VH-VL binders against Late embryogenesis abundant protein 31 (RAB28). Designs and how they scored, part 10

Target 1, 262 residues: Late embryogenesis abundant protein 31 (RAB28), of Arabidopsis thaliana (Mouse-ear cress) (q9lj97)
Amino acid sequence: MSQEEQPKRPQEPVTYGDVFEVSGELADKPIAPEDANMMQAAETRVFGHTQKGGAAAVMQSAATANKRGGFVHPGDTTDLAAERGVTVAQTDVPGARVTTEFVGGQVVGQYVEPRPVATAAAMEAEVVGLSLQSAITIGEALEATVQTAGNKPVDQSDAAAIQAAEVRACGTNVIAPGGIAASAQSAANHNATIDRDEDKIKLIDVLAGATGKLAADKAVTRQDAEGVVSAELRNNPNLSTHPGGVAASITAAARLNERADI
Key: E = the ipSAE of ESMFold2; O = the ipSAE of OpenDDE; V2 = 0.75 times the mean of E and O plus 0.25 times the DockQ between their complexes.

## First folded at step 1 (VH-VL)

Design t09 (framework fv_traxivitug)
Fold by ESMFold2-Fast, scan of step 1:
Structure t09 (fold): chain C 262 residues (1-262), chain A 120 residues (1-120), chain B 107 residues (1-107)
Amino acid sequence: as target 1 above (262 residues)
Amino acid sequence: QVQLVESGGTLVQPGGSLRLSCAASGFTFSHYWMTWVRQAPGKGLEWVANIKQDGSEKYYVDSVRGRFTISRDNAKNSLFLQMNSLRPEDTAVYFCARDSRTYYSGLDVWGQGTLVTVSS
Amino acid sequence: QSVLTQPPSVSVAPGKTARITCGGDNIGSKSVHWYQQKPGQAPILVVYDDSDRPSGIPERFSGSNSGNTATLTISRVEAGDEADYYCQVWDSSSYHVFGGGTKVTVL
């Protein structure tokens, strides 16, 4: 009889440092229910809803586990969250809008909104006066990830996010044999056996030319983004998404499409 | 055609053991988490166990932990559930299902189920 | 652990709309999936990721998820829609969590 694994339940509190890249005093703090509620409220104010797989979702999961384990109680707030706040801020940089999520002044989440890249067909249609949809597609958002995270080694969370993106683009609940999602999963499996990061397959190796590699494509919706974010989050051991990665690019595309009223 | 076919369900006495099998075809089995879900007569669906693509992670519902073992053979496109120390409350139809956790958390392909009855 | 609450039954006339709720704490932050199960058959996924439909599922099936309630909506109900319906989420501490199920009767 092999050793049985249990559903992942912390024997110790889930701290900020367990799920986020934070340092100092915050890293050792158990995530408290009111911290999570404050982040949920901040995300709702900025995005119009709680973002699936975002910092609020991660914090709610961690706070629930901590309550279950008896490490925190309803209404508890960490000192740093109470004193320095839980905030979501947007900053414009060349070529992108960056939305950053903070607890106690430290970054716990980040979303990059790249500027739409017009296709040659879209530009030609506009020139001849045809009605034109300028919405960012799933394939275009995947290609945008090459610019923001192209040199990142492909891991299981990337593969999951890419699979979610392909399934949503194609309108099916299965991935294509030999397609972009299968390529990403193969890359993640290969990289798990490689010691040096420089020798690993990178996101650019999988995502370059994504629009041409998908069997079908569609404009990114909020539901597409939520599905991709959730896939990336739940397949990452730290229950987090990579800033500038697949989930961030799809989320940015969905938001830009909503503002364009398309 | 994507399909899953379970086998092995039968009548066993309390305290007995049984091994269920699930044969997968029509997709790349090694790319998916796989799941066992059960349903007692007249009752709802209950998750039993999950296994990662390469078999490196396994998870169980509390009531079967230490008694059931999930495993897979990717070369044979097969999923297994070894059930030991069976109890009357383990009586159920056992479904294997493809867990799309790799890209979403739904169970998108299900087998027809195999009935396990634990009774004297 | 996480608990999903569904009404045990819903009755609807042919051609009308059935709504099945799935209640859970902060369920709007999770992806909700819906399954249809007819007597003696395996469940079939009818809605995934809150609102998407697998190939072959009619447009009459739709979903939503916000706050503490997810909803499966079946419009223009047909006799063949009579079945048990289950909601399901993935949770890092409980994995796949199913609702108790709702029997939809078309009368």
Scores: ipSAE 0.000, ipTM 0.464, lowest interface PAE 12.2, mean pLDDT 80

Design t10 (framework fv_traxivitug)
Fold by ESMFold2-Fast, scan of step 1:
Structure t10 (fold): chain C 262 residues (1-262), chain A 123 residues (1-123), chain B 107 residues (1-107)
Amino acid sequence: as target 1 above (262 residues)
Amino acid sequence: QVQLVESGGTLVQPGGSLRLSCAASGFSFSSYWMTWVRQAPGKGLEWVANIKQDGSEKYYVDSVRGRFTISRDNAKNSLFLQMNSLRPEDTAVYFCTRVGYSKTFYYYGMDVWGQGTLVTVSS
Amino acid sequence: QSVLTQPPSVSVAPGKTARITCGGDNIGSKSVHWYQQKPGQAPILVVYYDTDRPSGIPERFSGSNSGNTATLTISRVEAGDEADYYCQVWDSSSDHVFGGGTKVTVL
């Protein structure tokens, strides 16, 4: 008679898909401690503190459980978080400031803050206006990027995102000669030959007046946002989206349009 | 001369494993996304897997996910496809392809193809 | 994942124009690429990014893409154009999607 303990059945890891509305390869990934630390750092940069009940808090809880279960170790980062980034972006759109949280180019959190108004009546009118106003267009979302990242030098990732946005806005796979995507591609190519960032063409130089420069425009959909995020991510050397950049603006617009359509 | 040469295709029993190789020459291999595409006898083209320039991103068609692994060795200008748990429906000519790139952006078409290597899965 | 629909076959007389369609929901928002494959050979890219031709491809080959239909047009068809033709897109989910292929027969 020997008393031998049976090993406990391993618990399943808490994955991104278990706690967030994400898809593809990310959904099946166990949340790792460094992913959570990166989100916490990003939230602190944007908000000045971590959001209670926000993505960082959820990820820290999941990563702690995964560490205790032996599925991840301190200092571990998922490949998708390391390669494609963990970002928190603020985007100003008509009537609101939107903060969107991303892991691997996918949304894991989003907060909508109405812009300050002079009176409570004006605030109420603005809230009513947001629910009744026309959907935010791709051109409007591109213009919003000027507010959050206007001074960023245009690089290949920006050009790719802008190209995806123009193609989706116009319903064609051919970019307009002298249009916004062509200008962005030209700027990125020019900037690749320039040493000093101060001498480079900036996003404001390309995106100012985007609504008037597009041959056609449309309301931003979730599919539009996914395509733009994918384009920016694939063409970025750091495999991340830029905070307040094109992908962030398009994603914020898609989310606001979902709320307005209901 | 820009060239892709596949190797490794052979007859394999169902449930078996096989590794395909692709040797690249005549271009900067490390600068391109690479893809495996297959074609079953008498059928059309089917995308199998993608790999980013540095190997950091990998994508698979649903039917092979979890069974196939795409990888690359940029120092050796080589692309690989490790195929596990092979099924009769995996029988096909497997092509190694390069994703087309302009100096400004990827257009995501396949501008260079190897001649293919035949994999037959039967009992 | 997108599904691309091509007619299984197209017959054309020498010197006439062949049109091969590629149908897909909102395909006009995607970049469409076209491949030619002759028996026993690897495919070759004949049109990329909807309308552009690689060097060495005759100007008889042209493409268009809008709404729900992309089209490969082969003008002044020659016997050597007899082949299978495939359309392809890179979907936002990072998947390459091919059409089922169209066999072009020159009468």
Scores: ipSAE 0.000, ipTM 0.382, lowest interface PAE 20.4, mean pLDDT 79

## First folded at step 2 (VH-VL; framework fv_daxdilimab)

Design x1 (at its last look DockQ between E and O 0.03; V2 from the best seeds 0.00; counts 0 for: pae E 10.6 > 2, placed apart)
Fold by OpenDDE, look of step 2:
Structure x1 (fold): chain C 262 residues (1-262), chain A 118 residues (1-118), chain B 110 residues (1-110)
Amino acid sequence: as target 1 above (262 residues)
Amino acid sequence: QVQLQQSGAEVKKPGASVKVSCKASGYTFTSYGISWVRQAPGQGLEWMGWISAYNGNTNYAQKLQGRVTMTIDTSTSTAYMELRSLRSDDTAVYYCARAPKWYSFDYWGRGTLVTVSS
Amino acid sequence: QSALTQPASVSGSPGQSITISCTGTSSDVGGYNYVSWYQQHPGKAPKLMIYEVSKRPSGVSNRFSGSKSGNTASLTISGLQAEDEADYYCSSYTSSSTLVFGGGTKVTVL
């Protein structure tokens, strides 16, 4: 009679930080069944189905494990998910569709689907004012960050990345008073004195209309992306870039521009 | 219903201090901040400062730094604003307001008239 | 800190649309999306009408809308009514981590 080794009950709950690159209070929260259900519903709404290996699947697996461990119960939801929501958003950028998944305002997944520049899609691109024929600029990439990380509180790493982007866009190391870099730095400094996330300045507050806030703009290059990435990394205690954040957006733009030149 | 009950009108001499109270009700006091705004007779609004009822953090207008102190009493859900070294130009209606965010005020008290006269 | 610039007065006939401008700098209105609008009737406390440039609190009429372009925020009142006659103030966050108000605009319904 082979004693079926009862699967060892997990000693610790699976948290958001265990499976996603999230920070703050969310990172320590056990993934709850209703959170996973919310993500599943959101994915289904956007994709028509749940993504294999996507956030919903990961969350479901984690929640199941947590239920087995007795850490969560059916019907449970995290306060952050309940308050801030679980959402999936799609943004069309020239040459690609970007899908971003959020839990409590933090990015837990991002997918980029290349879209062939079909001649017919030129008409719909007129509505977004982004001429498919022009290289993505630094300003545009910064604005695009609002779609993927707009609800993120501005921190020093963000400010550094934005400054690096502005410097490269304008070709000057001088931080313009009232410029986007100055605004970002001010936001980061302010946020450092604020305890509650809801009271913090978000990236959307700084980066909205970024193209109009830059004294000069240019097409994103690989070198620009490298510079921005470096700036973000140096100012992040975790030595990582934020998914869907400033550096990620600039990098994505650089890649798209390179492909368009081929 | 959210209510902010302010203390009554004050008459003070130059150089004196005034302390205005603002009692909050109808919501969780510690979940919001309180902002203070004053309005001189026939003049516009002037932001004085903000205090978090959550942690007591304050931000004061530069013009009033050193003369103003904002405090909270969580046990009574009351905010206080003290203005020292009063001048004639401090004559104004003083408003407390609930601040869901430190930069927007959704509920206001009825105001407290402070008159500074010799 | 210098007050945001508002017109002293704006007037319109009932049913018309009017717009009030609030002009700042890149260090305030242009730098952040933390612009609010307040309505104040004589002898009354201000009332929040718009926050974060364009968001409307519950209970505020949809006749009130907010926008921003560059360093200028705008409050639009559509379908002007007699009850809309009041003083209107804009406010904005500043790069100095302070809040600044505009000088106020008197709206008259003709």
Scores: ipSAE 0.006, ipTM 0.530, lowest interface PAE 9.6, mean pLDDT 86
Fold by ESMFold2, look of step 2:
Structure x1 (fold): chain C 262 residues (1-262), chain A 118 residues (1-118), chain B 110 residues (1-110)
Amino acid sequence: as target 1 above (262 residues)
Amino acid sequence: QVQLQQSGAEVKKPGASVKVSCKASGYTFTSYGISWVRQAPGQGLEWMGWISAYNGNTNYAQKLQGRVTMTIDTSTSTAYMELRSLRSDDTAVYYCARAPKWYSFDYWGRGTLVTVSS
Amino acid sequence: QSALTQPASVSGSPGQSITISCTGTSSDVGGYNYVSWYQQHPGKAPKLMIYEVSKRPSGVSNRFSGSKSGNTASLTISGLQAEDEADYYCSSYTSSSTLVFGGGTKVTVL
């Protein structure tokens, strides 16, 4: 619900916060032409084409307006998009395949494809009085991180994000000694002494089978995502979240759950 | 030289258990996962599961969940795979493999034949 | 058994190129870039030839290349040689966080 329409020749830049529900430094950044080109390429790689009305199209429109207004130039990229990435990730959840689009580790677009077998099962379950639609859990979101960042070496910000997620999933501040958070912290400490990335412990070592390793689990809420994002941010020397990482996956799950609850 | 030395062939009766060992050398054991793959006579490869050599975290094939246990001993750089409640269709060559990326296996043991017969 | 479909056999003459297909679904080959190919000679363990669809490990001949389109991955062997005669398996990550193999393809050099 916008209060005003933006003028044809903009007097101030169109930022990520103006067109997407993002926060922090990204929200204040003008959308740049190369950001849009990177998203278009990422969408084409995953879908075989750009998505009509998707994030790349919105970014291209905003970047064009910013160029006409003199706020950006051809070839410009935002520092967050250039350094932390523009990614498109696909995650399978019960009942759907979810495609999530990220800039700088924050969700800027989401596409939900119903799974045919889940759709057929939902119709059959409705006839027999069962429900198949369920919210994405914290454990499922952590496992989804393996698909987008499983080969990433574990660092302290990953460990902090995983701990925040486990605490919220289990409803306690007590960390199980053999739990996911403990493993992530140990991996981060080990990796700090290792020079080559190929010799480092990876996120998959910690997150594989996360759903089965949590003492308890719950549907991801927006408040859970905010807590995990804060933990990852505060424990990264660059004061940012990782593209396609733990916080990004939890945030994507929370946004999907909110969409389903509306 | 990366090497994975597996234990010798086993003959078992139905209902028994088998534990196959896989001793690693020539690399930092705790930096790589170990995957187990089996191959029945004349058949293709079947993924059984994966274990982190760093902390013993496991991920098993659903078909084998509840019957398989994978463990590590970092002091000897050895991974183990135990399969319980053996059936005749468990007769296979069992391979261990190093997993620098958990979805690909760059060095393999020579395999351990496990025969299950009554 | 296997969720990935490979042809049972492929043959070619020395010096020619052959291609082996590996067809899955959007929940494995189509959804992820974590496809690997393995060569297995009789009585021996498999050897990794290709990982992440198209990457070649150190020590593997550049005659081996991989690609993917939609739900189908392909291994191409160019300049076919007698030692290429073996069984070839594809594998893929799945949406259930597991691995699956193809049924295998016997390559014969004529």
Scores: ipSAE 0.005, ipTM 0.499, lowest interface PAE 10.6, mean pLDDT 81
ESMFold2 (binder alone), look of step 2: mean pLDDT 93; pTM 0.951

## First folded at step 4 (VH-VL)

Design A12 (framework fv_masavibart; at its last look DockQ between E and O 0.01; V2 from the best seeds 0.00; counts 0 for: pae E 13.9 > 2, placed apart)
Fold by ESMFold2-Fast, scan of step 4:
Structure A12 (fold): chain C 262 residues (1-262), chain A 118 residues (1-118), chain B 110 residues (1-110)
Amino acid sequence: as target 1 above (262 residues)
Amino acid sequence: QVQLVESGGGVVQPGRSLRLSCAASGFTFSTYGMYWVRQAPGKGLEWVAVISFDGSNKYYADSVKGRFTISRDNSKNTLYLQMNSLRTEDTAVYYCARAPKWYGMDVWGQGTLVTVSS
Amino acid sequence: QSALTQPASVSGSPGQSITISCTGTSSDVGGYNYVSWYQQHPGKAPKLMIYEVSKRPSGVSNRFSGSKSGNTASLTISGLQSEDEADYYCSSYTSSSTLVFGGGTKLTVL
């Protein structure tokens, strides 16, 4: 997507789908000036400034292009952004802070920021027995998925990804009876028989407190992420992963762990 | 026709135990997360406990952890709260609530009053 | 015990708009898009008005809207009506896999 459109070619609005990995109604919406202002305000509240490489900068650029093209006017807000909001959320985990940016309930950005081990220990003060490693663990990455996809109905791709994650965390190639993977598989099976999405079992029901439910845990490696991504992809008819889902969260954790390992 | 009905409340002495029940009807109970929420007389809402659809995941408020146990019997469409070592500050109306998503309780019972006093 | 900060009371006249704030930390309101708002009339069970920061359940008037910026969520009620007079509670999911409520706000329609 170019900010400097040529006057001679047919000008089209810059939509959310042109610059972000979003779906549904939001993907086709032109980015409006007030949407961008709301994201900028949210980033400033969370980061103390507009985040370099964040969604606000991308949205401001797109909204400016759309105003120049006459597709939107100053003060315009997309219906989805006005009704469902523009938010930036941060979750502190041992060794890192995960920041997720949302428009209309969909992820438009996710960033992982390393933190000192002392801070990680303080965050874990009330959780006896938790690993005090500086690296992000598989359980912590699964809990981070609650932030980004907790409201998603559990399907077979989620269940496969969670099973791969549990097996890798425990190192036994066996899932625990009544454990997180077994629960995810049960949820996916039940959801296959339910008509209304509103009535389906959601990822939060399975993943809440994942660190406390795994028999063992470990720092996420790139190999772990590859296994989880593969499991999610092969169990999805479209051969894709859910934005902000299990595979995305495990991949983010693996990248952070590699960057933090000096 | 979705309905939640609490029962088991009453007057009980400090240090005693009480078991609350919540009977669900009009929906597939076994696929929903469930909550217990309480409200002391003239006070605000306080979360007590949550249980996942299959009972494998349970969380408690710090004020009740170690004393209260949430459980469910999906074959009977019933949610339970076992309340041990009751204290006067546990006096409240106890609501059960349904959450297709853990953070949003869309159906509530009418509540059952628990009074802990001598 | 409530951990989220709400004003104790708010008032408005019929037809006016009012906003109720709900302030937490990065470990609850700021960390998740899982903020809900409940309306409670005297002697009645709470009713869900907003979930996931800004979504309305079926049957809830579009006069009710929710938003969030950083660690503060807001409930806005436009076109105030007498039946809106009630206690309003926010709640949020937390990083400890628990739920926390706000202290509640009493709305008086003058």
Scores: ipSAE 0.623, ipTM 0.854, lowest interface PAE 1.9, mean pLDDT 84
Fold by ESMFold2, look of step 5:
Structure A12 (fold): chain C 262 residues (1-262), chain A 118 residues (1-118), chain B 110 residues (1-110)
Amino acid sequence: as target 1 above (262 residues)
Amino acid sequence: QVQLVESGGGVVQPGRSLRLSCAASGFTFSTYGMYWVRQAPGKGLEWVAVISFDGSNKYYADSVKGRFTISRDNSKNTLYLQMNSLRTEDTAVYYCARAPKWYGMDVWGQGTLVTVSS
Amino acid sequence: QSALTQPASVSGSPGQSITISCTGTSSDVGGYNYVSWYQQHPGKAPKLMIYEVSKRPSGVSNRFSGSKSGNTASLTISGLQSEDEADYYCSSYTSSSTLVFGGGTKLTVL
């Protein structure tokens, strides 16, 4: 598409920084068609539809303009979107839900919607990408973390949370040799010596296929979630959990199991 | 210089065993996942096995499962493939490859030929 | 075993663009963004050209690009040069925590 043939052809790429309040590497990246498709899929997974005027729609418009300008091709994905993912997370408060949309770990959209308390279970399942068809297991919640934070470098708080989860899944207070927790601890120790995030070991490297890697598994309970959250908090200098991380995924699974009477 | 060098290939009879080695240099071996990939003469690439950076996770192609064992010694910067109960269809050039983070193989060795014939 | 379908051969003239397809299932190409492409010249080891569907490692020409739609990944080579004549393989992570390759595509530069 040339400028003369198509009057909408842009002269420079539309970047994330042009349309969103983002910084760093992402701000200079052209918005690519697959980025928009990933956000549309994430919004559809969470809401059952694409949000009008939402992040996916903005990204689709920008990606279309970039394609017409020759700055991207159909099916292109930015490295940060492909590497760190595109996610939608929901935080429930009394009488409302807050939906936060991420690209490459940075917020690109946030919405506050009123909701009755009675509808919270379905929305929480969509936030973490879990199916509310049966009891959600610890392994399944760990796998959900791959989708929400798989590109995160493994740190000591992640290793502690994973250990707490594996111990509870297997019904033993002893770390199995060669288990997921051992790998997570090794990754965290190694990453402490590495300066660049792209060279660090990521959560996906430890958690991919977690259901098949656990010696045993069980449905997530509130007690499990409290233990995992406590482990993540105690090992984070800011005394917080990572959004979309291990503790968040386990907590969401526990709440969904509780609401579904599973 | 980042480098991988395979060794231990040779001619063996069906039912015998071989152990392949892959010596790594020029990078921190203990931070990378490692692959074995093979290529029969005139044929395409076939994934054989993968091992995580610390050796805790190992996965195998169905065609070699139960017969081959991947392992590593991070103190020696060496990857291994123990090949037992060899068959004629295992005849191939065997490559080791490095996988830094996302299941891509960004550095490959030159390959070592394994021929299984009677 | 090849689980991914690639055309056996493709050809193009110098300066043209060509695309090589790689079709799998929802359990591999369709389910994960862990598709890679490799170039292999005769008698040499494969070289990584694309990882994670569309990313280029350091030192790979920007003439190589990757994409995915549904169960099909694509490698596009623009501005064909004689040195691009080689075999090209796709690979994908699978739901069984394994890796599969495509059968390979021979690219001839006419």
Scores: ipSAE 0.006, ipTM 0.412, lowest interface PAE 13.9, mean pLDDT 79
Fold by OpenDDE, look of step 5:
Structure A12 (fold): chain C 262 residues (1-262), chain A 118 residues (1-118), chain B 110 residues (1-110)
Amino acid sequence: as target 1 above (262 residues)
Amino acid sequence: QVQLVESGGGVVQPGRSLRLSCAASGFTFSTYGMYWVRQAPGKGLEWVAVISFDGSNKYYADSVKGRFTISRDNSKNTLYLQMNSLRTEDTAVYYCARAPKWYGMDVWGQGTLVTVSS
Amino acid sequence: QSALTQPASVSGSPGQSITISCTGTSSDVGGYNYVSWYQQHPGKAPKLMIYEVSKRPSGVSNRFSGSKSGNTASLTISGLQSEDEADYYCSSYTSSSTLVFGGGTKLTVL
């Protein structure tokens, strides 16, 4: 009578860090069923279906494992997911549409769909056509920055640019506590005390889920771009904007929007 | 009014060449990619070629690759399709179409008929 | 590239809702959100009805809607009218940086 070895219950929960390149508190959180459900819903909303092998699928698998292990219960959600949400956002950038999946403000998945433009990598590249597309918002442009400069350590020029962007988006000069501008500034200040770039807070840490972090959002205008560029320049000792950075992304968005209005 | 007008169609013998033109008006032509799409009589739509706004990128259907060349003159607001080594199966109404951002076609011309017959 | 699969024909009575399917692969319909639908009346150029799976251009009736599940996109026409009688084509971007059309569906309003 061969004792069918009962599949050994996982001894440890599957955490976000086990399956995604996430950091901080989220990395140690067991993936919860409701988190996975939220991602599934978000993917379905954006893609019309869940992505095979995508974040939702991975999360579901993990959550299921965690349930089996008794680490999570049906209906459970992580506090970070509950507080900051699970979102899927699409952003048009020169050469591509970028779909980014977020849990608690951290990127857990990213998809790049090509589009026919002159150069896929250039944020300032012209587009083939924009006539049917909605205007790119400031939040979307900020999120798009993750694709081009996500691994850049946040500095004062970045923080200034992000602040300018938020002000433009919200129509208020008041920096919201816990907003993206505040986060960026905090990151910049922190980074100034850190010697190693690898240990610094990156733009991805701040700008991931930017659309959801803004109290208000609007289509990027030329004036917005000018303001953001100015802010970045004024706070950069080199008096330059970072290629693919915040100002560059906003500028690219503005240009795209202008073309869409034609 | 946004408009596309194809021209250059006609009857040609196999192996011959023909050049189609598409005149654009009512929009900033230089900021849009453009498509050629053809439709054989009584058949469905077939994608032929696409060109980026600045002409830097061109893509072709396998059926026309090496024989057809898509080009544009933004100063003249004109799209072209050079068709070489024409075959009977190339017989179709050829449409030019404006390319929106994501490989759609939001504006179409009325088409020009190309007939390849011996 | 193999054409996307559409039913050859569909029919409905005025006021009804009909759905046209467009089935591709993970390399086109299933892989991208670049599905478009075109309406073509006899002797006329195609007209864009839906783009990016579900977006409707300005001037297109809200009776037209699009969706996608897996490798299949769908065009739904609600409140069918006689004027909706036409050929309908789906298209999709492909992983080969090309565009592919469906074979077309003839819609008859009965």
Scores: ipSAE 0.034, ipTM 0.516, lowest interface PAE 4.1, mean pLDDT 86
ESMFold2 (binder alone), look of step 5: mean pLDDT 93; pTM 0.948

